# VH-VL binders against b7kms5, part 106

Target 1, 80 residues: b7kms5
Amino acid sequence: DTFETVRNTIRIESEVDESLRQLCHEERITKETWLEAAYLYLCEKPEELAQVIQLAQERLSQRKAIADYKRAKTMQERFL
Short names: E, the ipSAE of ESMFold2; O, the ipSAE of OpenDDE; V2, 0.75 times the mean of E and O plus 0.25 times the DockQ between their complexes.

## First folded at step 5 (VH-VL)

Design sa13 (framework fv_miptenalimab)
Fold by ESMFold2-Fast, scan of step 5:
Structure sa13 (fold): chain C 80 residues (1-80), chain A 123 residues (1-123), chain B 107 residues (1-107)
Amino acid sequence: as target 1 above (80 residues)
Amino acid sequence: QVTLVESGGGVVQPGRSLRLSCAFSGFSLSDSGVGVGWIRQAPGKGLEWVALIYWDDDKRYNPALKSRFTISRDNSKNTLYLQMNSLRAEDTAVYFCAHIKYYGSGLFYFDYWGQGTTVTVSS
Amino acid sequence: DIQMTQSPSFLSASVGDRVSITCRASQGISSYLAWYQQKPGKAPKLLIYAASTLQSGVPDRFSGSGSGTDFTLTISSLQPEDFATYYCQQLNSYPLTFGQGTKLEIK
């Protein structure tokens, strides 16, 4: 009635997931509600939101660089 | 500045084993996008790639040599190794180690080379 | 395996000459080709990577061209220090392979 939800599948780093899972267990909340609360909280704090976005951009750049390196090595295995 | 220095070469009889070392500086094999490889050159002949190892421990070998040669490293000593087993006369060559790194456009290139160490397989 | 063939195997030239060395791959390698210079008793030195990109510190009289299967290394005005053996290498596929070399000697 109040909440309509969507199902999302996301992939995050295993060490981050393990840490977040422990936090959720200790505080008796779910990863879903933690994510919702974190986003809503940050949306009302523009300076903190900007810092989080910067960290996210840095993490994305690092992932892309590592993926590019791995792909470059495997390209030399063509044709199979 | 990248420098590489090979050692461990010498005269060895056919069928024996030998381990070469390459001491490097100016980079760490823990750095993403880097690797180190071995290239050899028989007397009066051209260059032949032997093996290479990347920062993530991905190892690539010349298929003709894979059964007899093993590449390894010790990051704490900034040293690369080549273990050569069942040596044959045809393995007689100068063995170079070379730094490889990711350049733009999706591939790696060897940009700095050591001076080489000579291996002679003779009876 | 990709075979790399250089032409000529031996080249005799004079200081000031323009010389070209060719390299042919047995199958397409896009632009994933490097050129090396090797002087007697020394290690190879990277001159050009990605077929046409000059390595830092290399004189601009050196240039590379080509893509796919046919490649050329050109020295626009030969200097005394350029007499050496030159090798091409493909880095498109494992095993990595080199050309047989071109020995450039003083006429």
Scores: ipSAE 0.168, ipTM 0.729, lowest interface PAE 3.7, mean pLDDT 89

Design sa14 (framework fv_miptenalimab)
Fold by ESMFold2-Fast, scan of step 5:
Structure sa14 (fold): chain C 80 residues (1-80), chain A 123 residues (1-123), chain B 107 residues (1-107)
Amino acid sequence: as target 1 above (80 residues)
Amino acid sequence: QVTLVESGGGVVQPGRSLRLSCAFSGFSLSTSGVGVGWIRQAPGKGLEWVALIYWDDDKRYNPALKSRFTISRDNSKNTLYLQMNSLRAEDTAVYFCAHIKYYGSGLFYFDYWGQGTTVTVSS
Amino acid sequence: DIQMTQSPSFLSASVGDRVSITCRASQGISSYLAWYQQKPGKAPKLLIYAASTLQSGVPDRFSGSGSGTDFTLTISSLQPEDFATYYCQQYNSYPLTFGQGTKLEIK
């Protein structure tokens, strides 16, 4: 049996990475297999999936806010 | 629950100094992306931004007030300060402190406000 | 500084009316605009940010539109609690600036 896999690189918050790394170490699994299992589990739980999507949207909005702050800070430094 | 409570206002003579305080809870100024600021409102007039401070100690001022006003914070006490020097009659206003939310609200606009403290500069 | 001009400065309306307030920036601010509501003796309350995004807990009769220099706040069916002063604020660049305010009063 063999699995065809794809390689990708993702960026996540440091504190989340530290917590996930600790969980994976304690449970003897990998980040890759945790991600696959979490997605597959949530696909079978539509109400829980909706809650996770809402959290993801909030976190994305937070990252955009930080990007907007950095943009405005650059504008202020260059033009004021 | 985010709460902010201003204090330190009162009646002062022109040329004197006052320090306002804002005690806050429900957030930490050590959290990346968080900021707090001061906005004032003269009697019967509109809103005027005074100053703000971000989690990384970056401070921004209204250029008209920068020479006389200083913003600072004490993270261990969850308190924001506004030091006002060389007060003038035109500084008479209600002074509000307000939060800039990290999670979902962005920066530069104020999502939660205190009730304000009144400063009256008169002889 | 970016100047924010609201129109009208005063608006008389009745409960159930559809009301629109406009805000004009002296230069382009993209969508970096917020709207606040202030009742007499109270602190301002955030209604809308990013020109059109409704703050959590704000009734859906409030809506915002526009980008660049021209923005509109609309209340689709005015309620008694909506009689207040409304302010726009740009956050595209320092210094942060507010409009002069629009006082919405009962007809």
Scores: ipSAE 0.000, ipTM 0.614, lowest interface PAE 15.8, mean pLDDT 84

Design sa15 (framework fv_miptenalimab)
Fold by ESMFold2-Fast, scan of step 5:
Structure sa15 (fold): chain C 80 residues (1-80), chain A 123 residues (1-123), chain B 107 residues (1-107)
Amino acid sequence: as target 1 above (80 residues)
Amino acid sequence: QVTLVESGGGVVQPGRSLRLSCAFSGFSLSTSGVGVGWIRQAPGKGLEWVALIYWDDDKRYNPALKSRFTISRDNSKNTLYLQMNSLRAEDTAVYFCAHIKYYGSGLFYFDYWGQGTTVTVSS
Amino acid sequence: DIQMTQSPSFLSASVGDRVSITCRASQGISSYLAWYQQKPGKAPKLLIYAASTLQSGVPDRFSGSGSGTDFTLTISSLQPEDFATYYCQQENSYPLTFGQGTKLEIK
């Protein structure tokens, strides 16, 4: 009768969330339906999908580098 | 392109103070994860780390130099400073400023260096 | 403090030779080691970081290996511009420390 759905909780950067929230409000859509539409659209466009994956990999690497750096700083602060 | 240019070196008598400057371009110290530091090299000797300052104003010093040296920055001028007090003959060296890279692997490597400025402490 | 020791301190070689220099840390530093090249009167130049990752623009003849306490910098076929002093630096903890340097001279 209706589509089966699952609840997901994700953490994204606050600036990205603010921008996405504004877009959803202006266009009268939800974050849920935007995410579904964006993914489905990209699955039909291999070159664009590859570019998005590269951006995602870069953002993930940056977050890991910052997390590793903060851990190192905290260790030094504890002992110095 | 990243560039760093040191200045302020010269001949100074023991016990005096000297302030070095490093003008940089191609990056901002407001960028998360970025740092800039000072490394010195005495004549005919190897490299010795002096001090480092990060984007969040976290300051790290060589423990042997912490009591006499102070690192600071002016983000509006893209300039790094090293205030050196109570100078000794052993502080005679070329002083380099260098950028810290945090992307990928390795957290404390210097990817770009200035040409250095010479400090000579003599009577 | 982590002490970094390089061997040899001096190395004589000819163009075309394969050369290796070693760096040893007094305690484990995982793969957090960088290598620098310094020519007389010039600033050091980053060659390798994270023990084995080549900095952009550095020729493929340079390679790094090792983890823990023992590390090696290798130049597969020495070129005239490679005659310089090489330094290792641990990236693991404060204070940051460098090896004493390995001076690579023409035979």
Scores: ipSAE 0.000, ipTM 0.618, lowest interface PAE 15.4, mean pLDDT 85

Design sa16 (framework fv_miptenalimab)
Fold by ESMFold2-Fast, scan of step 5:
Structure sa16 (fold): chain C 80 residues (1-80), chain A 123 residues (1-123), chain B 107 residues (1-107)
Amino acid sequence: as target 1 above (80 residues)
Amino acid sequence: QVTLVESGGGVVQPGRSLRLSCAFSGFSLSTSGVGVGWIRQAPGKGLEWVALIYWDDDKRYNPALKSRFTISRDNSKNTLYLQMNSLRAEDTAVYFCAHIKYYGSGLFYFDYWGQGTTVTVSS
Amino acid sequence: DIQMTQSPSFLSASVGDRVSITCRASQGISSYLAWYQQKPGKAPKLLIYAASTLQSGVPDRFSGSGSGTDFTLTISSLQPEDFATYYCQQLDSYPLTFGQGTKLEIK
């Protein structure tokens, strides 16, 4: 009768979050229900799902590269 | 094919200056995520990092050497330089230049190395 | 500075042996560690980066493991061409630092 749910903490890019927040506000839905609906819909579309996975892999790779670069450039810095 | 070739080494007296060069090909130091650095090795000893310069001209130095050594580049000549001042006997070493680039988690690994140039500081 | 302690300093082994070299960081470096092989008179060659990722063209008998402070390089079946000095390097913090090296001598 009721859905069993889990809580997650996720980090997404600010511009994506702002755009998604606007969409959810205009359509009167939540980010949680949008994620559930998007995933369920894509599971019925294997070719589209594969494209989404590829984009996700590219975004993950780029985030890691930027994080590694920034970390190295700020290491060893301290105020004296 | 990435290649790096060091030159400028030789015998020099303590207190003098020397400039090393590293001619590179197969990549551009204008490419985001690319850097080139200097690593040295004293006779019979291990590896010691000297300095690193990134595509955006950010420069990093071994703090023990920062006051005497300066890293620079000339993109028009595809050449990296190391200016070494106030040389000491302890600076005697083979000096290697090495390429560093982005590839997933591998941004900070020296994947291609030159053969090195020998600097001997003696009276 | 992050100190890299490498052991053993010298290792003698026979062809076909399994050998391991250990590297310990004085503070946590996550997986930002690389292993290099250096043959006499030559420049170092990258074997492994990100603690466990094998560089292209490196034989799969080489493997790396560990994270945080303790790392191991393993050669599962030693070959004659593996005679060399091996170095670990941390790439977490400046200054970049190397272990003291392990000289591998084939009996």
Scores: ipSAE 0.005, ipTM 0.615, lowest interface PAE 11.8, mean pLDDT 85

Design sa17 (framework fv_miptenalimab)
Fold by ESMFold2-Fast, scan of step 5:
Structure sa17 (fold): chain C 80 residues (1-80), chain A 123 residues (1-123), chain B 107 residues (1-107)
Amino acid sequence: as target 1 above (80 residues)
Amino acid sequence: QVTLVESGGGVVQPGRSLRLSCAFSGFSLSTSGVGVGWIRQAPGKGLEWVALIYWDDDKRYNPALKSRFTISRDNSKNTLYLQMNSLRAEDTAVYFCAHIKYYGSGLFYFDYWGQGTTVTVSS
Amino acid sequence: DIQMTQSPSFLSASVGDRVSITCRASQGISSYLAWYQQKPGKAPKLLIYAASTLQSGVPDRFSGSGSGTDFTLTISSLQPEDFATYYCQQLNSYPYTFGQGTKLEIK
């Protein structure tokens, strides 16, 4: 009957968001339905899912490193 | 390997301007966690930090020099610049450029240095 | 600004000697200290970072110790190529500051 949904907020890189927005507009779909479809599709493709997970892990590691770098240089502002 | 080569030094009269360049190789200033800076040394004296620019264009200056000196870069040419204005006799020194990067445990360190370029401010 | 003071300013020693140079910060800098070696007419060379970590390619006769305000650079068995001026630097706070230097001369 009616899909039960959960509201969620996601922060992603602006360039990725712009590309995804263009794709959704052209294909007449929403970011929500694209995300659901992508995940469901990958669940049926173990090799492709593994590659996506690896890319996600690499991106997460880069974000953590950049946050550490920024904190390191700003902590030198008048701190003992 | 990392190499840095300074140029643009010379003899200049007090009150004038001079731009130094540092051509680097073996790294990109677009890489997160890296930066390049300038350190100077007056004849027979110790080391004095001048300025530093990080990969994200964050610029840090010695407060004593900030009003007269400007650090900048051109990533497409792998070159660092130091624009020095209103030069004084006390600015006479060898100017070194140096690579800085994050080494872990929350810290950045200058690990590779160029040979330096000599600036003499003479009246 | 954080003032860095080295002791001694001048040191005479012989090949094979164990020598130590000290560096004192005017306020606590944790372990955010580096040691450099500089030979006449040359650029400084990083020896030690984070107070006690030896830089890659530096001989293991060099060692660093200390934290907070008091730091020591030690050369366990002095070699002919070690006669140089040594500088400490704090990277705890901007502006970065250096010690005045210690000149190590052959006896």
Scores: ipSAE 0.209, ipTM 0.758, lowest interface PAE 3.5, mean pLDDT 90

Design sa18 (framework fv_miptenalimab)
Fold by ESMFold2-Fast, scan of step 5:
Order: C-alpha cells, then sequence, then structure tokens
Structure sa18 (fold): chain C 80 residues (1-80), chain A 123 residues (1-123), chain B 107 residues (1-107)
C-alpha cells in the first residue's frame, strides 16, 4: 500500500466529538481523513494555523484549570 | 456584578422545618470552578460555614449540620436552596448566601455575599 | 476540625493608626487563609485571599502576611470606614472554619 499509518488514541470533548461525527457522516468521510486534511490544509495557511494554535492553547489551559479545580476540592478533604 | 438575594427566613417553632432560597444573577452555576454556599451568623456571634454546592453538583457540608440540612439548586431558576429540618434554638441566625470561585493555587473563596435572611427559632 | 483563634478579640484605635490583628490555626494551613471585613448589619466583604493577595477594589493600606499557622492582617493607616469586625477563615480542609472575630472600635 502507498500509505503507512499509525494508530492513535485521543480524548476529545464529547460535544466536539458529536459534532465532528455528524459532519463526517454527512460528508461521507472518516475522522482520520478529516484530521489529516485539516492539518495539511493549515500547514499551508500560516495565519489560520496561528489562530488554531491559539485556540488549542486556550483549550489546553481550560482543561488544566478544570483538573486543578477538581483536585483542589479533594485536597481539602480529611480522613476520618 | 454578581448579586445574591436570600429569602424564606422567619420565626419558626423548634422541631419544625424551613426552606431558604437564594436568587442569584451575574453568573451560572454550570461554570466550571464556581459554587454557591450558605454561611450563618448567630446574634452577636461569629461566622459559621453551613454548606456549599459546586458547579459539578459536588456538595460539602459542615458535619455538625449534615444530618438536618440539605443544599440543592435549580439552574433553570438560578436559585439555591437550603432545606433545614428539626430546627433548634441554636439554629437562630442570619443566613447568608455567597458565591465562591477558584482563585488559583487550588483555592476557592467567598467573594460575593447576599445581605442575609433572618431565621429565629423560638417557642 | 481546625480551630482559628484571633487576637485581640477587641481593638481600640484612632484614625491614622497602624493596626495589626493576628489569626492562629490549630494546625498548618499553608497559605489557605482569607480575611473578611464586616460592618454592623451588613454581609462580610472579602479583603484578602491566599493569605496575602488583595481582592480587587480593596485599598492598599490593607495587607496580609503569614503562612502555616500564624497570620497577620495589617492596616497601615486606619480610616474612619475601617472600623468594623474582621474575620479570618481557613480553607485548607473541610469543614471550613472562621476565627471568632476582632472588633475594631474607635478610641
Amino acid sequence: as target 1 above (80 residues)
Amino acid sequence: QVTLVESGGGVVQPGRSLRLSCAFSGFSLSTSGVGVGWIRQAPGKGLEWVALIYWDDDKRYNPALKSRFTISRDNSKNTLYLQMNSLRAEDTAVYFCAHIKYYGSGLFYFDYWGQGTTVTVSS
Amino acid sequence: DIQMTQSPSFLSASVGDRVSITCRASQGISSYLAWYQQKPGKAPKLLIYAASTLQSGVPDRFSGSGSGTDFTLTISSLQPEDFATYYCQQLNSYPWTFGQGTKLEIK
């Protein structure tokens, strides 16, 4: 075959996954090919790539904050 | 402009139940890192934490009050509740509703408070 | 439960004075301490969080210091509006507890 592939496991927000799954179904493509196409397209569009990277950084910061919130609540627990 | 307004206080006999409400605006209790709680103050005394509820429905209680008091919320009405059962004379206090949020470093603080509603438990 | 003890319970001072009140925890609470100001008939107002960080809108004459078990709230130059009762709160572990309060009255 002409393409060598690797298997990746990723976790994304359920609402994003639901929206992406619907898009892929309607357009008759797969999540894999959508990810490849999106990345390749953005690599040729530096201004759009910069915007996506900024959004990714913001989303990562939000996830870290939520994890910190949950840890903070449990840190304040005492053992009986 | 977070605002919280308590209601439902009054004079009640020992052993009875009372439900307090707190109407809030300027924030959503569905926002991660946010919570709302109840703090009470007996006449001439200091502050005592009662209970709180976080955005993810995690509830925390003062162990001394947990068996008699229940905190709940209705996000559709932007309202917090405190159900108080088996009231005793020592429950006489002003009950404040307060907003709490994460301020970093693993800490949540009460940054906005309502004016309070008075509960008097007497014969 | 963590006990919070404030000292003094009552403080008499004049406008322009530098005043300090202390708060001691019965066990280590790191910097997980807040200070509140309460005027008669009013709800408490958050002054300081994380032991030493001023809440937005709080005058810079207020400062907090300390960590572990001993904490201090200082007002560098007392103003008429500062006469109130001050409370510390530990947020290190549940149940959250407050000090008994320090009533600051005009001399």
Scores: ipSAE 0.129, ipTM 0.712, lowest interface PAE 4.1, mean pLDDT 88

Design sa19 (framework fv_miptenalimab; at its last look DockQ between E and O 0.06; V2 from the best seeds 0.00; counts 0 for: pae E 11.2 > 2, placed apart)
Fold by OpenDDE, look of step 6:
Structure sa19 (fold): chain C 80 residues (1-80), chain A 123 residues (1-123), chain B 107 residues (1-107)
Amino acid sequence: as target 1 above (80 residues)
Amino acid sequence: QVTLVESGGGVVQPGRSLRLSCAFSGFSLSTSGVGVGWIRQAPGKGLEWVALIYWDDDKRYNPALKSRFTISRDNSKNTLYLQMNSLRAEDTAVYFCAHIKYYGSGLYYFDYWGQGTTVTVSS
Amino acid sequence: DIQMTQSPSFLSASVGDRVSITCRASQGISSYLAWYQQKPGKAPKLLIYAASTLQSGVPDRFSGSGSGTDFTLTISSLQPEDFATYYCQQLNSYPLTFGQGTKLEIK
């Protein structure tokens, strides 16, 4: 089989990224192949997939909140 | 494939109201991380951000326009709206609808744009 | 508000040229900077985000660099289809703001 890859930039929270990179290094795999494998595994596990999705949504909300806080803070500092 | 199509533009007199619509496909505004916004461009001028709305109905506005403009959505119709009140001559512009993509830091950028709808405010 | 200032406002170049457009923010915006391309009568097109990340589908002759307050969009070898107006945009804080634009014209 032949593989076609798509250019994509994935930005991971620094602590998680460091841990994941370390794992990948120890297991002699790449972050990309880890994500591919994890997704494929979860595709066969609907309950686990649902849990991961929920966790992902929570993390996304947290990132948004942090970003919004930063923007609000910047604006507040400007007008005070 | 993400597509956005604006409509509702036209010629109106100052002080009047106008509601723009943006029908989109290829994504759902119910999906976490998704957002849609309006950006306008006066004739021969640059780009000006107007407003955006996130999947969780969180809204952001250009402070200069917040008092007169309202962004809203209808997820059942995959449609974004911009209610514009008390229109002024300086509101004359092409109004673009744009999809925002989540950036890993928690920020967003406009990765897909509609072709825009023209609003002309003149007496 | 964060003001974005592009330089130059107008640029004339020839096919094959290496061209650079700069964008300066009135305050530090880290790498929260995007570049757009717009052709007459068309919607803007995202080229670069996060200051240096190339949007999918964009030719690799486009590149972005910089952080903090000074940013640069570079076209390594100008193609006929690259003549357009380019805008930078800061993503660091609300309100979102754009540069005034740089019109790249054919010499």
Scores: ipSAE 0.034, ipTM 0.772, lowest interface PAE 3.4, mean pLDDT 90
Fold by ESMFold2-Fast, scan of step 5:
Structure sa19 (fold): chain C 80 residues (1-80), chain A 123 residues (1-123), chain B 107 residues (1-107)
Amino acid sequence: as target 1 above (80 residues)
Amino acid sequence: QVTLVESGGGVVQPGRSLRLSCAFSGFSLSTSGVGVGWIRQAPGKGLEWVALIYWDDDKRYNPALKSRFTISRDNSKNTLYLQMNSLRAEDTAVYFCAHIKYYGSGLYYFDYWGQGTTVTVSS
Amino acid sequence: DIQMTQSPSFLSASVGDRVSITCRASQGISSYLAWYQQKPGKAPKLLIYAASTLQSGVPDRFSGSGSGTDFTLTISSLQPEDFATYYCQQLNSYPLTFGQGTKLEIK
C-alpha cells in the first residue's frame, strides 16, 4: 500500500456531525477523506489555518465552560 | 431586559390540580449556564424553593414537593410550567418564577424574579 | 437539609442608623450565600451573592461578610427605601434553603 493509516476515535458536536454527514452524502465523499483534504488545504493557507485554529480554541474554551457549568449545578463537586 | 411573568393562579379545592405558567423574555433557556425555577411564599411567611430546570433539562426539586409537583418548559414559547397535583391547604402561597445563571466560581444565583401568581387552596 | 437561621427576626431602626442582620447555616456552606431584599407585595431582589459581592445596581451602603456558617448583612446608613424584609439563601447543596427572614421596620 502507498498509504499507512491509523484509526482515530473522536467526539464532535451532534449538529456538526449531522451537517457534515449530509455534505458527505450529497458530494459522494467520506468523512475520512473530507478531514484529510481539509487539513491538507489549510496547511497551504496560513491565514485560513490561523482562523481555524482560533475557532478551535474558542470552541474548546466553550466546552470547558460548559463542563464547569455542569459541575457547578450538581453542588457536590464544585472545585472540590 | 430580563422579564418573567407568572400566570395560572387562582382558587382551587383541595385534591385538585393546577398548572402555572411563566412567560419569560430577554434570555433563552437553551443558553448554557442558565436555568429557571419556582420559589413560593405562604401568606406572612418566608421563601421556600420549589423546583428548577437548567438549560440541559436537568431538573431539581424540593424533596418535600417532588411527588406532587413537576417542572417543565417549552423553549419555542419561552415558557416555564409548574404542574401541581393533589393540592393541599399548605400549598396556598404566591408562586414566583426566577431566572438563575452561573456567576463564576462554581456559583448559580437567582438574579431576576417575576411578580408572582397567587394560589389559594380552599373549599 | 441545611437550615438557615436569621437573627433578629424583627429589627426596629431609624433613618441614618447602621444595622446588621446575621445568618447562620447549620453546616458549612463556604461563601455560597445570597442576600435578598423584599418589599411588601413585591418579588425579592438580589442584593449580594457569594456572601460579599454586590449585585449590579445595589447601593454601596449594603455590604456582606462571612464564610462557613456565620454571615452578616450590613447597611451602613439606613435610608427610607431600605425598610423591607431581608432573606439569606444557601446555594451550597440541594434543597436550596432560605432563612426565615428579618423584617426591618421604622422605629
Scores: ipSAE 0.325, ipTM 0.773, lowest interface PAE 2.5, mean pLDDT 91
Fold by ESMFold2, look of step 6:
Structure sa19 (fold): chain C 80 residues (1-80), chain A 123 residues (1-123), chain B 107 residues (1-107)
Amino acid sequence: as target 1 above (80 residues)
Amino acid sequence: QVTLVESGGGVVQPGRSLRLSCAFSGFSLSTSGVGVGWIRQAPGKGLEWVALIYWDDDKRYNPALKSRFTISRDNSKNTLYLQMNSLRAEDTAVYFCAHIKYYGSGLYYFDYWGQGTTVTVSS
Amino acid sequence: DIQMTQSPSFLSASVGDRVSITCRASQGISSYLAWYQQKPGKAPKLLIYAASTLQSGVPDRFSGSGSGTDFTLTISSLQPEDFATYYCQQLNSYPLTFGQGTKLEIK
């Protein structure tokens, strides 16, 4: 009992999930172990962790797509 | 894995109508941010955008074609349609169906394409 | 309508060469530009979106640059499979318009 795990459900964009699944298959690892390894590695790299956090914040904004999408469509329509 | 397959092309006389179909899989047109559209290519020529429909039923048309072409969909069948009326010789082309993926920040690009269906308008 | 002027219309080069294709918009389109590759008898394939972002599965030898009106697609070390016609497309405003194409032949 030295290694406890927690079950979680995570929603990932389809294209990203497909790419991650292929990577994990090729490297003979699981998505769970990749996530754990990536986080543990980044904990020792403050600049790289900050960049990952920035990307995550941008992707969170993208997942709330309707407002940004409608704003862009309105701008495109004005050029037509 | 995204797949789009066009059908309904053929040889048709000027002034007649055709309805093209695009059966797709690997995505749903009910998903927010998703669109699907038609692009055509006349023999030996470049690409020309025809029409686009989004998940919220927002429809956009090439102004040169808007009076004669209508885009529509049936989400329960995962199928996109292009109704083409009053066909002319200049409508002769390969018609491609293409998926547009939302990339955030208002960016949309045609990332997956079908292989096309050929429409020939000839007497 | 925004006109997309692509040049050159034809380009011949050897395996290993660095080649560049340009695309100019008749008015500003920010970074709302995509590059496509089309082989004879096939559908176009997306290479680059948002002017400079590589689509998944596209080799690193492809790169895109530019913003506003002037854009460039570069292949840093040409491979035999890169024989194709290349198109740019603006998605800043409707109607969505394409460049007229650049046919790349490998010697």
Scores: ipSAE 0.000, ipTM 0.628, lowest interface PAE 11.2, mean pLDDT 85
ESMFold2 (binder alone), look of step 6: mean pLDDT 92; pTM 0.946

